VH-VL binders against a2bn08. Designs and how they scored, part 3

Target 1, 238 residues: a2bn08
Amino acid sequence: MAEARLQRLLRVYVLDTSALTDTRLRSLLGSGSLDEAVRRFAELIASVRIAYGVEVYMPPTVYEEARRFLLSNGVTVQSFEALAAWITIKPPTRHEIRIPASIVRDYVEEVRARLARGLRVAEEHVRRAFEAGGLYAAETASREARREKLGAIIRGLRERYREATRHGMLDSVEDLDAVLLALEVRGVLVSNDEGVRRFAEALGVISIDPPKFISVLQGLLRHSKTGGVAREEAHSTS

## First folded at step 13 (VH-VL)

Design t17
Fold by ESMFold2, fold request of step 14:
Structure t17 (fold): chain C 238 residues (1-238), chain A 120 residues (1-120), chain B 111 residues (1-111)
Amino acid sequence: as target 1 above (238 residues)
Amino acid sequence: EVQLLESGGGLVQPGGSLRLSCAASGFTFDDYAMSWVRQAPGKGLEWVSSIKGSGGFKYYADSVKGRFTISRDNSKNTLYLQMNSLRAEDTAVYYCARHEGVRDYYFDYWGQGTLVTVSS
Amino acid sequence: NFMLTQPHSVSESPGKTVTISCTRSSKDIADNYVQWYQQRPGSSPTTVIYEDNQRPSGVPDRFSGSIDSSSNSASLTISGLKTEDEADYYCQSYDYSDLWVFGGGTKLTVL
């Protein structure tokens, strides 16, 4: 069982959306545009698939999220389809996946703590708005100045509320599906999101960030030029 | 009634490793998040790492990420800190601390500490 | 990482009131709860204030906490100062990015 898991660490990966949207990918793939980066990513995945049988998965929910992002940011349909041709789109089999109750309990406690912090942020910003209303009225500030001040307080509230409640947390169905699929196929999760990776690791899923993923794949291809294919075949037959 | 007892401190060389333990009693260990907090000689308190009741969710200060690993064995009521690649600046008394149940941002009980000295 | 800045030392006579400040370097201190810990010489820390102004069981009413949004600071106030209050005091706060952060500590001397 341990040997089979170690063998899959070289062959099975699951991508979340951040694996395709990480801002470092353009530089790491030596590309001048996101469209070129996507094409080079497709070539990398295809090459390791052919040379080593490396499998790359995405849930449909993550696939659709990534597709919308890439096409809206200058990636051509042709480049996206070239990438998608090498990725296996598979939903997690949710009915068969089990999560320990203690992990769910810890997650619920985290949600409650974050909701309490969000409420505190909201209460503080209500106090700031009340205080600002008194100050600006006393100074006879222009209507435009008052409107801008209120807008700044509201923007501050929304930003700090999001930070207090959502930053560093698994909070989307897409992220959950990526974690569940990685658990199901016993693959390595590729994500740059600390909350998603923390949740995956709590379930025993190994995770790496997208730069590390690129580095691993590029290293495999260098190894295949110098005889790495023979060693992989020997290992997989043992 | 709540008791936290740290052990495993000592003298180590830079680059070395050490594992700290914290034996817990007087409460239902599995229900509580736990932390390590350190204090260099003559200096202030510094949070090091935290772990939730299940043992699955772990948190690290930037200064120790990649070098330290927090864990717990709920069957033995014991918290652990595996410290690798130790540096001189890791020299400190290490305290085991319990988080208040629903208010996980504050520590309601502290152990007596165990001294770790990193020097050649 | 944000920092919590405390004065290095404060001194005051028995029976008087002392206030220890804790100033946050970035973002608003009022958006996150502040805790205060007391550490007597040779001892481990104990909590005297949590959630800005709440006292754990057994902490005297003369310990109080507050926040001041305009100076971006929290304060620990000890009224009716006693010689047994001589200790180091640490503020602590939390947010989602830096997690648990302590102030540098304040040595309270009772004259």
Scores: ipSAE 0.472, ipTM 0.770, lowest interface PAE 2.7, mean pLDDT 87
Fold by ESMFold2, last read:
Structure t17 (fold): chain C 238 residues (1-238), chain A 120 residues (1-120), chain B 111 residues (1-111)
Amino acid sequence: as target 1 above (238 residues)
Amino acid sequence: EVQLLESGGGLVQPGGSLRLSCAASGFTFDDYAMSWVRQAPGKGLEWVSSIKGSGGFKYYADSVKGRFTISRDNSKNTLYLQMNSLRAEDTAVYYCARHEGVRDYYFDYWGQGTLVTVSS
Amino acid sequence: NFMLTQPHSVSESPGKTVTISCTRSSKDIADNYVQWYQQRPGSSPTTVIYEDNQRPSGVPDRFSGSIDSSSNSASLTISGLKTEDEADYYCQSYDYSDLWVFGGGTKLTVL
């Protein structure tokens, strides 16, 4: 059977927050609202759990972050709790998890490179502020004109600094917890964040994005409906 | 004397596969990030892929994501590029390049290149 | 996403000064470092400028680099031009989304 190899290979998944907040969630699940999408996601996870024993995990830190986001964006408590009922909430056992020193060394080098780029952005914006100050002094600009210009320079600095230092990097403890849990349970990490996925894969954790995760689960259910694994599940359940 | 020596280039049909190697000497290989940069005949330089010293962190240009895999064997001081699902536009000289220290954004040493030709 | 645009070719006489431009299509060129590489015919590239205006050891001081924020461009300037400077020159910059990006290259002819 064509789908039997897929079933044997992919039984454990760990979600990061992006797996629940991905803006494509509604369309992937054929839903008109985010609340409906969450309910359909819950049904999908429940169905593959029952049919194939697929396990879905989430760290408590990710759970709380996702809960706050979804409830703030029109998802009812009932819909969220229906989803959470099928997800195993488990903290990574951080004291027992080991990360190779060479991976940590590479990560430190990346942080240093990003800090250097951030410093360059800051220096350029100081230069812009100095040049702007000379023009305003020469033109006798109003206090409001000077405040407006300074504000624009500061906003530009903040935007460019964030882009230079944080884009594509694992930079939160919630994301780290998801990676560590996936390593611990030997699960596939589900994330749309390049930095999180890159860090996970450096540790040997397989990662997929949320659209692919949905497709894999939907494919398993089509195989279950055509391939008939229900009797095997019944034999393992008393 | 830093030396980088590429090998494994050749003629391959579209859809085929090829593995490039880059033998490194004259420096502590594990300490340096490495890249592949290619140059199509008569064209300019194009970055392809990079890998950090541990071999764990890997980066790919959009044009090769999902088809090419960079790797390294630090016990053999060798960088690799596994090229699958090759296309005519992958025809190029492929250079092995070393990143300068903490300044990951420039390449201080280059190999002599190996030619990959993808043609029917 | 961003492109670095260079003139296709430039030429100048020995002893004179030439400037090769490198214009960035989007975002501020001054926010990221620019490198310049020289590639002589039949050879692999070598670095002649890094971090906008720094010379690696062994590169003569007649090579210099600069940034012009008003035109969103970088420039490589070669003074006291010699026949061995005949080569292709590539600018290169880094960006968080596109990573390592090269310009299209400029063929320098010394007549």
Scores: ipSAE 0.508, ipTM 0.781, lowest interface PAE 2.3, mean pLDDT 87
Fold by OpenDDE, fold request of step 14:
Structure t17 (fold): chain C 238 residues (1-238), chain A 120 residues (1-120), chain B 111 residues (1-111)
Amino acid sequence: as target 1 above (238 residues)
Amino acid sequence: EVQLLESGGGLVQPGGSLRLSCAASGFTFDDYAMSWVRQAPGKGLEWVSSIKGSGGFKYYADSVKGRFTISRDNSKNTLYLQMNSLRAEDTAVYYCARHEGVRDYYFDYWGQGTLVTVSS
Amino acid sequence: NFMLTQPHSVSESPGKTVTISCTRSSKDIADNYVQWYQQRPGSSPTTVIYEDNQRPSGVPDRFSGSIDSSSNSASLTISGLKTEDEADYYCQSYDYSDLWVFGGGTKLTVL
């Protein structure tokens, strides 16, 4: 309850890419398409801005990434622009923002651990390839079969390597920009990435997931309608 | 010699709160990630939470996320676990464990544990 | 999410060899290192194998670890079984989503 109250008091939000690409947004906004969801999201942001002065920010890097993603997934330019009109695009002042060395140290440790895991994945796939080479020798297997097997191994390596080295951690400059911007504007970070949120927390930045964000905004609007009706009823009875 | 000593365990009612401590000695405390691992009576080991050496990065099992908070005071060589909204299923011996310090793959030292009993 | 599955119990006579298996439910067992912990009755866990097959200082060479990718399992082998080896044994690994994961444990009884 206290955390929810604190969230209600916060009028500034920063969105990362995941805030706009979360698959749950469609259902939360009552939309059948991503395009419709984006439009409804725009309306929601507009409404809370007008009613309560809520500010929503996004770094330029996140904006470009989100734009690319949404347009490539069936969102119209008009819908996207409608959303963008209510979002303040602002880069973090990177040269002025200070990060404690202790946080950098923790991050380096995280990276080192992930790199080690990636190496293990690579080693395992080398072993697999070597063993497969015996089974898929030129003398016993067709060229096509060999190519297919090798391709499968490479695809597996790429997927597993990515998971080992990048999953669950801050791994993009776009996400970093979102965290830094949130820190700078003293806002709440909206992200669905646990690694990003962990980094934000380490810096003292409060974060929420996209569903919670939507719920908070919708909640604000519900209270305004009830307060207005109560005020109108109070004025009509006096 | 590396030593880990847990304290703070006891009997608490459901919905209650408890804070565990782990006093560390025999090594440079802030160079190592630390974890809490618990074991329900007659059951197996379950990882609960971890924290990196500097205290910034925290990790939680889904079963305790939002209820438990891990922290550390490196000046006191002490690891903490704040447990809120306790449930009967949280009843366990809670172990403090040190990470191996290189790759964070495993726990190389364990404390003796402290018993937490959640019961009405 | 993945699980590590161990047999509930194993038993063998002194001097013999026993093997405890740890099977991963998803992904490849070789994606991350597997560790083994020994827990004697009334005691804290201690590491007996780390990084699949490495022994900490003080652990007898009777203890060995291995990985079998074909069965997606890790194994702890104890040769020349002694009475003092009677304990619960836990395998442990790492998942990028679930973080540190323990097996259910295996009770080893020395007959």
Scores: ipSAE 0.680, ipTM 0.863, lowest interface PAE 0.9, mean pLDDT 91
Fold by OpenDDE, last read:
Structure t17 (fold): chain C 238 residues (1-238), chain A 120 residues (1-120), chain B 111 residues (1-111)
Amino acid sequence: as target 1 above (238 residues)
Amino acid sequence: EVQLLESGGGLVQPGGSLRLSCAASGFTFDDYAMSWVRQAPGKGLEWVSSIKGSGGFKYYADSVKGRFTISRDNSKNTLYLQMNSLRAEDTAVYYCARHEGVRDYYFDYWGQGTLVTVSS
Amino acid sequence: NFMLTQPHSVSESPGKTVTISCTRSSKDIADNYVQWYQQRPGSSPTTVIYEDNQRPSGVPDRFSGSIDSSSNSASLTISGLKTEDEADYYCQSYDYSDLWVFGGGTKLTVL
């Protein structure tokens, strides 16, 4: 009851990129396409704005990233604009926002660890390349085979390096902007990135995942309909 | 000398709650991340939860996520583990451990442990 | 997630050399550093190896760690085995999902 009440009291939300690109949104919004999902999402946000004064924010950096992504993935300009019309684009006031030094220190420590892990991944792939070089020598392997093997090693390196250095960590300025904006506007951050949410938590920012966000908004609208019907029934019996 | 002293263990019924404490001394407490590691009777070591020096960054094993909460009071040099909705499988000696490492993380100091028994 | 697999038990006579293996189930053992912890009966764990092959102060040079990428495993080697080495040994590594992963432990018996 307390949690539900808290959710009802929360009227300000900040979206990161993952909030708009979450693949589950299609299912949650009952859409067959990403374009339709975006339109339905726009309608949902509009409805809760009108009914309850819910405000949805997005940093410009997130907006641009989301725009690029959605348009590149079949969302029409019209659908995107429909969504954008109900989202307040606001940059965080970065120069005024204070982050505890202890949080920064912890983050730096994490970065150091991640860099070390990345280096180890690189070293391992160098070793692999070296060993493969013996098997894929110019004298024994075709140029095509060598190229393919090298390509595979490089792809592996990129994948593993990314995983080692970025997974589960706040790793983009766009995401940081979302967290900072949420902090500034005292809003709830909507994100499906665990690293982002962890950072938000460290700063005292409440976060929810996109499915929960959709559920909350839909829940709000359901309650408004039932309250209206109850009032109409009460008036008809008097 | 670095010292870690766990307390708060005891007997609790399933579904119950317990709060563990770890008193740290001999080092600058807020400079170090801390973890809880548990060991069921006759079993191996299992990581439970970690918290960074600031207290802001928290990590949990899937087995305890949503039920346990790690925290710390740096002014008291104390690490905590709030355990809710306890299960029989949570029965274990719980150790607090200090993080160390330049290239990667490891536990360099361990407490003596405190026994938590979840039984009807 | 990955698992670290250790033999349940190993035994050897004093003065001999024993090796305890720790095999990673997925990805590469070299992705993360491996640590080894010793736990004597009735005692808390203590670190004997960190960062694959480093020894903390006070740990004898009889203890050594190594990584074998070909077998996706780490190894703890104890030379000149002593009675005091009888203990449970655990390997540990870090998952990129922010998880600390322990092996199942190996009971070393000194015969």
Scores: ipSAE 0.775, ipTM 0.884, lowest interface PAE 0.6, mean pLDDT 92

